# Designs tried in a protein design chat: VH-VL binders against Collagen alpha-1(XVI) chain (COL16A1). Part 19

Target 1, 182 residues: Collagen alpha-1(XVI) chain (COL16A1), of Homo sapiens (Human) (q07092r50to231)
Amino acid sequence: GFNLIHRLSLMKTSAIKKIRNPKGPLILRLGAAPVTQPTRRVFPRGLPEEFALVLTLLLKKHTHQKTWYLFQVTDANGYPQISLEVNSQERSLELRAQGQDGDFVSCIFPVPQLFDLRWHKLMLSVAGRVASVHVDCSSASSQPLGPRRPMRPVGHVFLGLDAEQGKPVSFDLQQVHIYCDP
Below, E stands for the ipSAE of ESMFold2; O stands for the ipSAE of OpenDDE; V2 stands for 0.75 times the mean of E and O plus 0.25 times the DockQ between their complexes.

## First folded at step 9 (VH-VL)

Design L41 (from L32 with heavy chain G54R, light chain R58L; framework fv_levilimab; at its last look DockQ between E and O 0.28; V2 from the best seeds 0.00; counts 0 for: pae O 9.9 > 2)
Fold by OpenDDE, look of step 9:
Structure L41 (fold): chain C 182 residues (1-182), chain A 118 residues (1-118), chain B 111 residues (1-111)
Amino acid sequence: as target 1 above (182 residues)
Amino acid sequence: QVQLVQSGGGLVQPGGSLRLSCAASGFTFSNYWMSWVRQAPGKGLEWVSGIYSRGSTHYGDSVKGRFTISRDNAKNTVYLQLNSLRAEDTAMYYCARVGYPRWYFDSWGQGTLVTVSS
Amino acid sequence: DIQLTQSPSSVSVSVGERVTIDCKSSQSVLYSSNNYLNWYQQKPGQAPQLLIYWASTLESGVPDRFSGSGSGTDFTLTISSLQAEDAAVYYCQQYYSTPLTFGQGTKLEIK
């Protein structure tokens, strides 16, 4: 798999505050500046049809933005290829990807448990025509997903990007990994 | 080929209003953010305003509350409404296409001159 | 606001010579190994055109005699061998944060 903390050079970024965690891994405080890298550096071979995105994070109160991208990959023109959106008002996640026909395919997951100002482990699994979300030790919530285009190694990868104003979103992170189906 | 064709502008008295237009072609307009950048005569470039594809807007401090950026994706056009114009707003105004991931301007219109004078 | 200061403000150089233009930022525009700085060229009577983005990535169609370097707060635009058509004003611009800001410009004349 891929460790996005390394691929995005988060540890080497001075704008990211590193907080010592007596109970475990280092805490990275995001939001001071845009977290982005060219996709060709992060995913030089793109993403396969099946993958899992795993994050250990703490979502903070968002007073100014309602919808933001926890994870996003864009094309060369800045148009999203695939995104995991957070809707803070609805307390849900939305997976969106470009469909084979050029429009978007998507599915929504209610995840109110992420919005309690506590640490959680979030896993998004995409396997063919099914996407699933796990929060901590909860059972999987699965949704159908239409056929999508393969993610191309173009454009940029983002963590914590405001969907409307393009501003960095503040949240805390311990882990972020992508596992691909071999 | 990417083209940005501007219109509007002209001479106006202080306190007056103008509306600038920028018609886009050669690309999927609705997928791109757009901006306005101005240049006073003989001076440098100044960012004026930007608008995202979803319609969120940003403004330079010097124009906040007076200028309004908008877009009509059906017409492939971005607009800049200039109200309460001042002499210091006299400039060549350029529309520009914003590249991703952030605010760089990879395509520019031909410019529209706005002159504010009594 | 992030202030960008270019140097020199003007320069006259002969064809074939190497030219360097510096841009200094009041604060770092580096984040996660990306420098949020661009370079533009504006020829007389024309709109600006993008030369470099991400501090060192050459825009499509731009001659390879142009290059960008630097990181953090100090950046340089280099023309390895000046051509007559390169007479223009050059601007650096940051897109690290709003408001977006430009350098004051460097006027490059052909000697």
Scores: ipSAE 0.007, ipTM 0.559, lowest interface PAE 9.9, mean pLDDT 90
Fold by ESMFold2, look of step 9:
Structure L41 (fold): chain C 182 residues (1-182), chain A 118 residues (1-118), chain B 111 residues (1-111)
Amino acid sequence: as target 1 above (182 residues)
Amino acid sequence: QVQLVQSGGGLVQPGGSLRLSCAASGFTFSNYWMSWVRQAPGKGLEWVSGIYSRGSTHYGDSVKGRFTISRDNAKNTVYLQLNSLRAEDTAMYYCARVGYPRWYFDSWGQGTLVTVSS
Amino acid sequence: DIQLTQSPSSVSVSVGERVTIDCKSSQSVLYSSNNYLNWYQQKPGQAPQLLIYWASTLESGVPDRFSGSGSGTDFTLTISSLQAEDAAVYYCQQYYSTPLTFGQGTKLEIK
């Protein structure tokens, strides 16, 4: 698997506040700086068609009014190849990926539990033409996902990007990991 | 090949209106944000307006309240409605595709001249 | 609004020589560690073309003789070993905040 804390150099980014946590992993406070690296450095062989994205995160009160990309891989022109978007008004996640025909394919997962100002473990799994979201040990949903275009390693990977302004979004993070094959 | 083909310019009187069009091809238009940038004769570039794929619009201070950007994703076309035109609005108007990391313009149309004169 | 001032306003340079064009911003366009500044080239009678974004990242297909540098309020576009085809007007542009703004332009002519 890929530890994105390492691959995105989060520990080496001085603008990201590191908070000691006696009960678990170090807390990374995001939002002060863009969290981005060229896709070629994060996923040199590309992101495979089947993967799992795991985050341990805390959404803050000010993110509750925003639509933003929790995770995004862009193409060379800055448009998403694949993204996991937080819709704060609907309290949902939308997975979007470039489809075989050029339009996005997408699915939506209700996640109202993420907005309670507490820590949660979120897992997104993309396997074949099905995507699944798991929150902690108490919630899971699956949705069909249309055929996708292969991801090209020619853009950037982002964590926490405002969908309209393209600027960093504040939230706290303890874990972010990609698993590319069981 | 990405192509942006503009139309709708011309000569108008002060206080008049025009609608500029920009027809897109060679990419999935509905996935991209679009913008208008203008250039008065012999002068530099001025950002006019932008529209996101999800509907949010933004305007430069000199045109806010007078110009309206819109898009028709079924026709792969972005529009700029120019109302209450003034002599200072005389310019070449370019449409542009917005690229990564947002608000830079990676593809441009050929330009459409708008002249506001009595 | 953020104002961008370019210098020089024009310059005449021989093929093969090095050229620098400066852009000064009235406010910092640095957000944390990244600069929200672009450079464009506009040849006579043509639409502008993107050269550089994020202050120093070359757009795909742009020759490597172009480079961008600087941070905060002070930025420089450099052309190493000028080519005849580089005669154009060059603009910087900020995207730190709306309204987006451009510098007034620098006209580059070949001697």
Scores: ipSAE 0.007, ipTM 0.542, lowest interface PAE 9.0, mean pLDDT 85
ESMFold2 (binder alone), look of step 9: mean pLDDT 92; pTM 0.938

Design L42 (from L32 with heavy chain S107Y, light chain R58L T98R; framework fv_levilimab; at its last look DockQ between E and O 0.28; V2 from the best seeds 0.00; counts 0 for: pae E 10.4 > 2)
Fold by ESMFold2, look of step 9:
Structure L42 (fold): chain C 182 residues (1-182), chain A 118 residues (1-118), chain B 111 residues (1-111)
Amino acid sequence: as target 1 above (182 residues)
Amino acid sequence: QVQLVQSGGGLVQPGGSLRLSCAASGFTFSNYWMSWVRQAPGKGLEWVSGIYSGGSTHYGDSVKGRFTISRDNAKNTVYLQLNSLRAEDTAMYYCARVGYPRWYFDYWGQGTLVTVSS
Amino acid sequence: DIQLTQSPSSVSVSVGERVTIDCKSSQSVLYSSNNYLNWYQQKPGQAPQLLIYWASTLESGVPDRFSGSGSGTDFTLTISSLQAEDAAVYYCQQYYSRPLTFGQGTKLEIK
């Protein structure tokens, strides 16, 4: 799989604080700098049709009013190709992807458990016409997803982007991976 | 290229209701946040409401609790439901497209007049 | 709420002259080197049109005689050589925080 901590140069970004955790993995404190890289650098062949996005993250209290992109890939025109949006007001995730006809297809996953100020493992799986979200390997939901166009290796990848203001969003991260064989 | 065509205005009594519509063309509507901005006769611009692509809604203080913004991505249309109308709601109402990913209004509809008078 | 105060409230200027319109914000709208301030032009009987976003970036199709400058709390719209078609009301708008707010407007008339 793709280790996005490496592919997004998180360890090489000095503005991202690295917090030693003697009881577990290193903690990356995001929010001080934009996290973005050209898609061709992160996914040279594009994102596979079927994949899993796995994060171990801690959402902070002041994000509860924010709508933001946990993960987004844009196209060359700056439009989203695929995005995973956090709707903090409704405590849900929305997956949006470009459809085969040029419109977006989407589905929504309730995830109130992510907003308890504790560490969680989040997995988004996209396979064929179904997307699913797992939280802590115990809570799972699946939603139908309309036909998608292939993601092209153009544009930019973002991690933690405020949807309203286009600013970095503060949250803590231990893991972010893409697996191509879910 | 981008076009926003508004409808649904008119004369209404205080306490009444109207629904404004704004039909979009020339762009991928579902990618964009949309907004309503109003202008009372002889006055400046006032932000009324916004709706982001994922459906979250936001309102100015003067209309919160009385107005509801919504969208129908299948019809490429944004709506503003105006309830409990007051004389001070008399204005030209504009729909506007919000530039991605930021809150600037790069295209505006032609405006729809709402007059609240008994 | 962030209040925007424009000056002057109105101005009459001859074609070919330089015009400056100021906008002052009650709070800084600067974040991470970006100024969250826009300018709009509204001609009589028409909807507003975007001129400038990010304080200084011209929207596509806007003539080069328009420019924006400033940072933090103080912003300026400049028309370097006024044309007759520039007669309009000009508004600044912030999008640093909700509610989104506009300045009260500056009416520009041709002498």
Scores: ipSAE 0.006, ipTM 0.533, lowest interface PAE 10.4, mean pLDDT 86
Fold by OpenDDE, look of step 9:
Structure L42 (fold): chain C 182 residues (1-182), chain A 118 residues (1-118), chain B 111 residues (1-111)
Amino acid sequence: as target 1 above (182 residues)
Amino acid sequence: QVQLVQSGGGLVQPGGSLRLSCAASGFTFSNYWMSWVRQAPGKGLEWVSGIYSGGSTHYGDSVKGRFTISRDNAKNTVYLQLNSLRAEDTAMYYCARVGYPRWYFDYWGQGTLVTVSS
Amino acid sequence: DIQLTQSPSSVSVSVGERVTIDCKSSQSVLYSSNNYLNWYQQKPGQAPQLLIYWASTLESGVPDRFSGSGSGTDFTLTISSLQAEDAAVYYCQQYYSRPLTFGQGTKLEIK
């Protein structure tokens, strides 16, 4: 798999505060600066049809009224290829991607347990026409997903991007990995 | 083909109410944000309101507290409830599909005229 | 609020001529290499239509004689060779921050 902390150069970003956790991994406090890298650097071969995105994160209170992209990959023009959107008002996640016919395919997952101001491990699994979300190693839900257009290694990868203002979103992160089916 | 067909509107007295509808077809409605933009006679365009696919709503300052945007995904329809109407609300109201993921409007309805006059 | 000012407010141009319309933003609409600026065309008696998004991306179905350029606070819509059907009012629009705002419009007439 890919460690996005490294591939997004989070440790080398001075604006990201590094907090030592005596009882666990290092904590990265995002929100002070945009978190983005060219897709060709992060996913030089693109994303396969099957993959899993795993994050250990803590959602902040001020995000509870916002809609934002926890994870997003755009094309060269900034148009999204794939997005994991957080709807803080509905307390849900939405996976959205380009469909084969040019329209979007998506599915929604209720995840109220992420909004309790605690650390959680979030896993998004995409396998064929099924997407699943697990919180803290417990299955949250599984939803059907329409056929997707393959993600191309163009554009940029984003973490914590506000869907309305286009600004960084503040949240805490311990780990972020993508596991691909070889 | 993407289509947005509007209905509602008309003549109303100040303080009155109207409800506008916009029926969508030709795309997966539930996947898209929708918005309302208005144009006073002989004037420019003004953003009125927007609604996310997940239902979050936003409003321009001039209509906040008076207008309400909503959607019914089962009917592929977005609505705009206009309350406490004022003369300055007189305009052609357009519904528009919002391109993912940001606030640009790639398809527009034919418009609905709202006239507020005593 | 972000204010958009277009220039000129109106212009009359002959068919075949090059036309440029400018849009200035009161603050930068650039973020992470993307300019949150769009252009619309509104013909008489019709609803607006999207021409350009992300400042320079041509909307599907729009003739390639239309193009958008610029970055930050200064943007330009260009029609390389004006056609009779291009008579319309053109608007720039920002989606960098709420409230979403439009320019005051530029009326393009055929001479």
Scores: ipSAE 0.007, ipTM 0.571, lowest interface PAE 9.3, mean pLDDT 90
ESMFold2 (binder alone), look of step 9: mean pLDDT 93; pTM 0.939

Design L43 (from L32 with heavy chain F29V S53D G54K; framework fv_levilimab; at its last look DockQ between E and O 0.02; V2 from the best seeds 0.00; counts 0 for: pae E 7.8 > 2, placed apart)
Fold by ESMFold2, look of step 9:
Order: sequence, then C-alpha cells, then structure tokens
Structure L43 (fold): chain C 182 residues (1-182), chain A 118 residues (1-118), chain B 111 residues (1-111)
Amino acid sequence: as target 1 above (182 residues)
Amino acid sequence: QVQLVQSGGGLVQPGGSLRLSCAASGFTVSNYWMSWVRQAPGKGLEWVSGIYDKGSTHYGDSVKGRFTISRDNAKNTVYLQLNSLRAEDTAMYYCARVGYPRWYFDSWGQGTLVTVSS
Amino acid sequence: DIQLTQSPSSVSVSVGERVTIDCKSSQSVLYSSNNYLNWYQQKPGQAPQLLIYWASTRESGVPDRFSGSGSGTDFTLTISSLQAEDAAVYYCQQYYSTPLTFGQGTKLEIK
C-alpha cells in the first residue's frame, strides 16, 4: 500500500499544522496550503483495477457549505482521471473516473454521518465493476461502476481542493492510505 | 481529440439578441467547466462567463444580467445567450475548456465574431 | 474586480535578446503560498496558449527560455533568448477570484 501522508510530503510541508495528540495519532490540519504532488511521485505505476482509499478525517463547519474534491488525480492537461468529491449540501460523495469509452463513469454515496463534526474513518473500495463506501467500518453503500481506464502516472494528485475556486479546503486528517491488494 | 466548434455569430443592432453555440467533441462538457472569453477588435481578452461541471454559472460584471450561459448535455454543446446587446459587446467570442481546478483555458474554439452596429 | 496592468504595452527587439514583461495586480493574488496568476501567448489569428501558471510554473512543452517570477501584486514574464516564433501578444491573467481578468496585453515584435 501507499501511505499518502508520506507520498504527498505532508509531514515536510511547514504550512500544514501538526497537532500532537498523546492519546492518539498526530493530527494534520489542512487548508493553509495546497496538497499536491506529481502523480508519478505518488503512483509511479498508476493504480491497479482494485484498490481501497482509506482516510481518517474530521470535516469542519466551514466546509459544510462547499462542493470540493477530497481526493483527485488529474492527467497532464489538468483533467480528472479519478476523483472523490464531497457534496456538502447533499451530504454525499461522488466517485468519478475516466471510462474506457472516453466518458466518465461515476457513482454517488450518501454519507450524512460524515457531517457531524466528529472523527470518522472513511473507506472507498473499488473492485471490478463495484465501488463501495464504508464509514467507521459499519455502514456500507455499494454502487455499480462502469468499466474504467487504468490510471496513468501523469498529472497531479490533490487532497482537499475546492471545486469552484481550485483552492485548499480546510479539514483535519490523521490517515490517508491506498491499499492495492484485493 | 478535443475539439470545440463554434457557430451563431453575426451582425445585430443594439438592443438585439444572439445565441452562440460551442459544440464539443472528444470529451463530455458536463464533466468540465466551460467558459466564454471575448476580444474586441484590437483589444485584449475579457472573461465573459463560465459554467461549472455541477451547473453553477458565473458572469463578468459587464455582461451580468444580460448574458446567460447554458449547456445541452445530449448535444454536448455549450451556449451563450446574448441579450440587450450594446456596441461595446462587439468582439470575437471564444469558447474554452477550463483545466479545473486551476482555471486556465487549455482548449479554445475557433472564435465567432459578433458585431453590434446600428 | 482585480485589475491587471501590463508594461510595456509593446516592445520591438532582435532575435537572441532578452525581454521582460511586467504585470501589476490591483490586489494580491496570493493564497496559501500560491500566486494565482497565468501567462498566455497569443499569435496572430490564433487563440491564446498557456505558458506559465502559478506565476512561475512552466506549462508542459513550453521552451525553457520562458520563465515567470513575482509574488502578491508584482509579476514578471522573462523571455531570455528570443526566437522569431515568439512574436505575439502576451497576457497575464489572474484566477484568484471571479470575474477572471486579463492584463491588457504586451505586443512583442521581432526587428
């Protein structure tokens, strides 16, 4: 698996505040600076067909009025290859990926529990033609997902990006990891 | 292959209306932010309007209330409705695809001339 | 609205020479350590083409003789060794906020 805290250099980014928590994991306070790295650095061989994205995060009140990308990989021209979008008004996630036929394929997951101003573990699993979202290892929502183009190691990876302004979005993070085995 | 093919310009009197069209191929317009940028003869560039992938619309101050950006997903086409036209709206109008999230214009249509003259 | 003012309005120089083009913003376009400013090249009869984003990052495929610098309100595009194909109008553009705005342009001619 890929530890994205390392691959996105979060510990080495001075503008990201690190909050020591003696009873638990270090808290990374995002939003003060862009979180981005070239895709080749983060995913040098792309992603396999099956993977899981895991985050331990806290959404703040400020972000509850925004549509923003929690996670996005672009191509060399800045267009999305894959993205996980937070729609704060609908309290949902949208997964979008480039499809094999050139259009995007997508699915939507209701996640109202993420918006209670508490810490949550979010897992997105992509396996074959199904994508699933789990919150706190208990709730699950599965949706069909059309055939996808493999993610290419081009462009940039973003974490926490406002959908309209293209600016960093504030939220707190303890874990962000990609697991590649089924 | 990304292409933007424009149509719908022409000569119009002040107070008149036109609709500009921008037909896209090689990508799905509803998955991207699309914009209109204009350039008066011998002048610089002016951003006119944008429509985001989720449908929200934005306008430059000089056209707000008079122009409307829209799209037809079935036709993969973006439109700009120009109402209450004025002489200062005379320009070459470009449609452009935006490299979200960085707000740069990476693919441009060929341009459509709008002339507002009495 | 954020106004961008370029200088000079035009310049005529020989191949191989160095040119600088300045862009002054009426408000800071710096947010979270990034400057939200682009540079474009527009050749006659063509749509503009992106050269520089985030004030100083060269777009892929752009020759290394083009470079951008500056922060906050003051920005510069430098062309260090002009080629004949560089004759164009150059625009700065801010994407800090809507409405998006452009500088008035700088026309570069080759003697």
Scores: ipSAE 0.016, ipTM 0.561, lowest interface PAE 7.8, mean pLDDT 85
Fold by OpenDDE, look of step 9:
Structure L43 (fold): chain C 182 residues (1-182), chain A 118 residues (1-118), chain B 111 residues (1-111)
Amino acid sequence: as target 1 above (182 residues)
Amino acid sequence: QVQLVQSGGGLVQPGGSLRLSCAASGFTVSNYWMSWVRQAPGKGLEWVSGIYDKGSTHYGDSVKGRFTISRDNAKNTVYLQLNSLRAEDTAMYYCARVGYPRWYFDSWGQGTLVTVSS
Amino acid sequence: DIQLTQSPSSVSVSVGERVTIDCKSSQSVLYSSNNYLNWYQQKPGQAPQLLIYWASTRESGVPDRFSGSGSGTDFTLTISSLQAEDAAVYYCQQYYSTPLTFGQGTKLEIK
């Protein structure tokens, strides 16, 4: 798989505060600057049809009324190829991706458990026509997903981007990994 | 033997509410994705709602915000709560089991008639 | 939304004759070598019943005279030799994307 902490150069970004964690991995505090890299650098071969996105994160109180992209890959024009959007008001996630004909396919996952100001492990798995979200080793939900167009290594990858203002969103991160189908 | 037995429905005034039930036997509803499909009198079939796992639901645009699909695992029953009913909601409502991963409706209930009229 | 258009809307055919019903989708429903297109039979006063799934696979118990063909956007349900009990309305249905949609139906009557 891919360690996006390295692929996004988070450790080399001075604006990201690194907090020593006596209980485990280093904590990265995002929100001070945009977290973005060209897709060709992060995913030079694109994303496979089947993958899992795993994050260990803490959503902060100020985000509870916002809509933002936790993870997004855009095309060359800045439009989403694939995105995991957080709807803080509805306390849900939305996976959106370009379909085979260019129209978006999507599914929504209720995840109220992410919004308790605690650390959680979030896993989004996409396998064939099913997308699933797991929080802390518990299955949150599974949804059918329309056929997707393969993600092209163009545009940019983002973590924690406000959907309306385009500003970075503040949250804490310990892990962000993408696993591919072996 | 897989069976879906429906109940509920009836005559209701516009703006009223009804609750439809779909009791399953021969399988466990919590292990399957379930859907509701309706058919207006003399018309075709329209997908209404689906429940894919606990808390995971989807709705057609015509019923979004008014209908709610749910499941009682203890009773092995799927429900459709119909609120703010309109005349155009008049239809025979069918519950159906979704075959996964083949993506088809492989079992249907006998239908429940919902009539919305003043 | 994916629109499915069936043709004809109605047809009357004699017993023993060949019947073909077409279903055209507004966009391709093909993915990973599978066409997410199903056919259902609804007899008068009954709930629909699955006939064909993945465009060409017969559901268990469905007579051999029923067959499905096509790929992408154009699909056909064929009854090789019509029987009296085949009088019904037939629907195509896509499970390619939500919202799930059906064709408008084809009413098959026996002459």
Scores: ipSAE 0.017, ipTM 0.594, lowest interface PAE 6.4, mean pLDDT 91
ESMFold2 (binder alone), look of step 9: mean pLDDT 91; pTM 0.913

Design L44 (from L31 with heavy chain F29V G54R S56Y; framework fv_levilimab; at its last look DockQ between E and O 0.68; V2 from the best seeds 0.00; counts 0 for: pae O 6.0 > 2)
Fold by ESMFold2, look of step 9:
Structure L44 (fold): chain C 182 residues (1-182), chain A 119 residues (1-119), chain B 111 residues (1-111)
Amino acid sequence: as target 1 above (182 residues)
Amino acid sequence: QVQLVQSGGGLVQPGGSLRLSCAASGFTVSNYWMSWVRQAPGKGLEWVSGIYSRGYTHYGDSVKGRFTISRDNAKNTVYLQLNSLRAEDTAMYYCARTYSLGRYPFDYWGQGTLVTVSS
Amino acid sequence: DIQLTQSPSSVSVSVGERVTIDCKSSQSVLYSSNNYLNWYQQKPGQAPQLLIYWASTRESGVPDRFSGSGSGTDFTLTISSLQAEDAAVYYCQQYYSTPLTFGQGTKLEIK
């Protein structure tokens, strides 16, 4: 597994506030600065077609009217290879990835529970032609996903970007990991 | 092959309405932000409106409250409803695609549709 | 709104010459080491076509005589060894934030 808190240098970024939490892990408050690193730095051995992305996060009230990328990897030209997008109005996640035919393949997961201003554990699993989202130990959804291109280890990785304005989005984070054998 | 084919322009009186259409092929419209950009005769380009699936729409100040952008995903088509038209709305209207408004260029454009507002 | 000002407004140049077109932004369009500034070419009777994005990245199929440079607020499009087919209006455009805005255009004519 890959600890993205370390790979994106979140602990070493002074603009990211670190907040003590007596009830659990340290809280990283995102939104004051962009969170991005070259893909080669984050995934030096590449990201396989099958993986799991796990986050423990708190969505804030001011993100409730936005579309934004929780996670995105771009190609060398800056276009998305894979993205996990939050649609706050519909209270859903959309996974999009470059398809084998050059268009995007996508699926949508309803996640209204993420928008209650409480901490949640979110897991996205991509395996074969299926993507699944789990929220806490109590909610799961699976959707078919069309054939994808392999993710190329070029471009940049982003965490927390406004899809319309391309600027940092405020949310709180305790965990973000990628596992390569879901 | 990516293609944007526009229709619906024409001559209309001030205060009138038109509906412009932009039919896309070679890509899925709901994967992109689709925009309208206009160009008055002999003038430069002005961004008018943008839409992404799931209800997000944006408008330039000059058309807000008068124009409505919409999308029919089943027809892979974007529309611009032009209401309360004024002479200053006379322009060539282009549809264009981008993955996201704040980070990506307009990489494909439609052929343009002329709207003329005159009595 | 971010205002873009191009100079010159028009230019008349001979085939084979070098042409530069400047674009000044009222505020920085730099984000995460990338400049969100595009250049478009619009030939007579045609829709605009993307030439350059991220200030300096050439779009696929664009001849290598077109190049972009600059950062922050000051940007330049350069056409080396001008060809007759390059007669057009050139626009810069920012996509750092909405509303998306364009420069007023630079008309390039062949002498």
Scores: ipSAE 0.412, ipTM 0.767, lowest interface PAE 3.5, mean pLDDT 88
Fold by OpenDDE, look of step 9:
Structure L44 (fold): chain C 182 residues (1-182), chain A 119 residues (1-119), chain B 111 residues (1-111)
Amino acid sequence: as target 1 above (182 residues)
Amino acid sequence: QVQLVQSGGGLVQPGGSLRLSCAASGFTVSNYWMSWVRQAPGKGLEWVSGIYSRGYTHYGDSVKGRFTISRDNAKNTVYLQLNSLRAEDTAMYYCARTYSLGRYPFDYWGQGTLVTVSS
Amino acid sequence: DIQLTQSPSSVSVSVGERVTIDCKSSQSVLYSSNNYLNWYQQKPGQAPQLLIYWASTRESGVPDRFSGSGSGTDFTLTISSLQAEDAAVYYCQQYYSTPLTFGQGTKLEIK
């Protein structure tokens, strides 16, 4: 798999505060600067048909943001290839990707447990026509997902992007990994 | 094939109301941000309102409190309810598609619907 | 709100000539290496059509003679060799933040 902390150069970004955690891994406080890298640097071979995105994060209160991208990959023209969106108002996640027919395919996951201002482990699994979300490895939700176009190693990868205002979103991060099927 | 077909509009007296429709085909409106843009006769373009994929709405200052944008997912149609119409609301109204929350261009436009407010 | 000002407001040019239209924004529309600036072409009696997005990327089907350039607050639409069918009003538009705003338009006529 890929460690996105390294692939996104988070440790080398001075605007990201590094907080020592006596109880665990280092805490990265995002929100001070945009987190983005060319996709070709992060996923040089693109994303396979099946993959899992794993994050250990703490979501903060967003009074001015209703929807934002926790994770997004764009194409060469800036249009989204795949996105994991957070709806802070409805307390849900939405996986959205370009469909094979040119429209978008998506599925929504209610995840109210992520919005309690505590640390959580979030896993998004995409396998075939099913996408699943696990929170803290104790709760899971699976949704059908239509056929999607393969993600190409073009454009940019974003982490914590406000789609409306075009600004970074504040949240804390300990881990972020992408795991691919063998 | 992506298409936006508009209907509604017409002549109305000041203080009156109209409802514009924008029927989409070739894509699902709930996956996109749909907007209304108007153009007064012989004038430029003005963004009026937008409805996000999640159903959140935004309005230009000139129409806040008077206009309401909505969507019928079953009909794959976007609406603009125009209330308390004023003479300055006279314009050709276009619906347009974009992705996300206004962070992408208007890549498809309807044919336009004329709204004339006159006593 | 972000204000966009185009120049000139109108211009008359002969076929085959080079045309440039400028658009200035009241604040930067640059974010994460992308300029959130579009150009639209509106021919008489028609709806606007997307011409350029991300300041410099041509929409599919747009002839090569159209190009966009600029960054931050200053942008330019260029038609390298004007054709008769290019007579139209051109608008710049920012999608950096709401409310979305347009320039006042530039009317391009053919001599």
Scores: ipSAE 0.019, ipTM 0.647, lowest interface PAE 6.0, mean pLDDT 90
ESMFold2 (binder alone), look of step 9: mean pLDDT 91; pTM 0.933

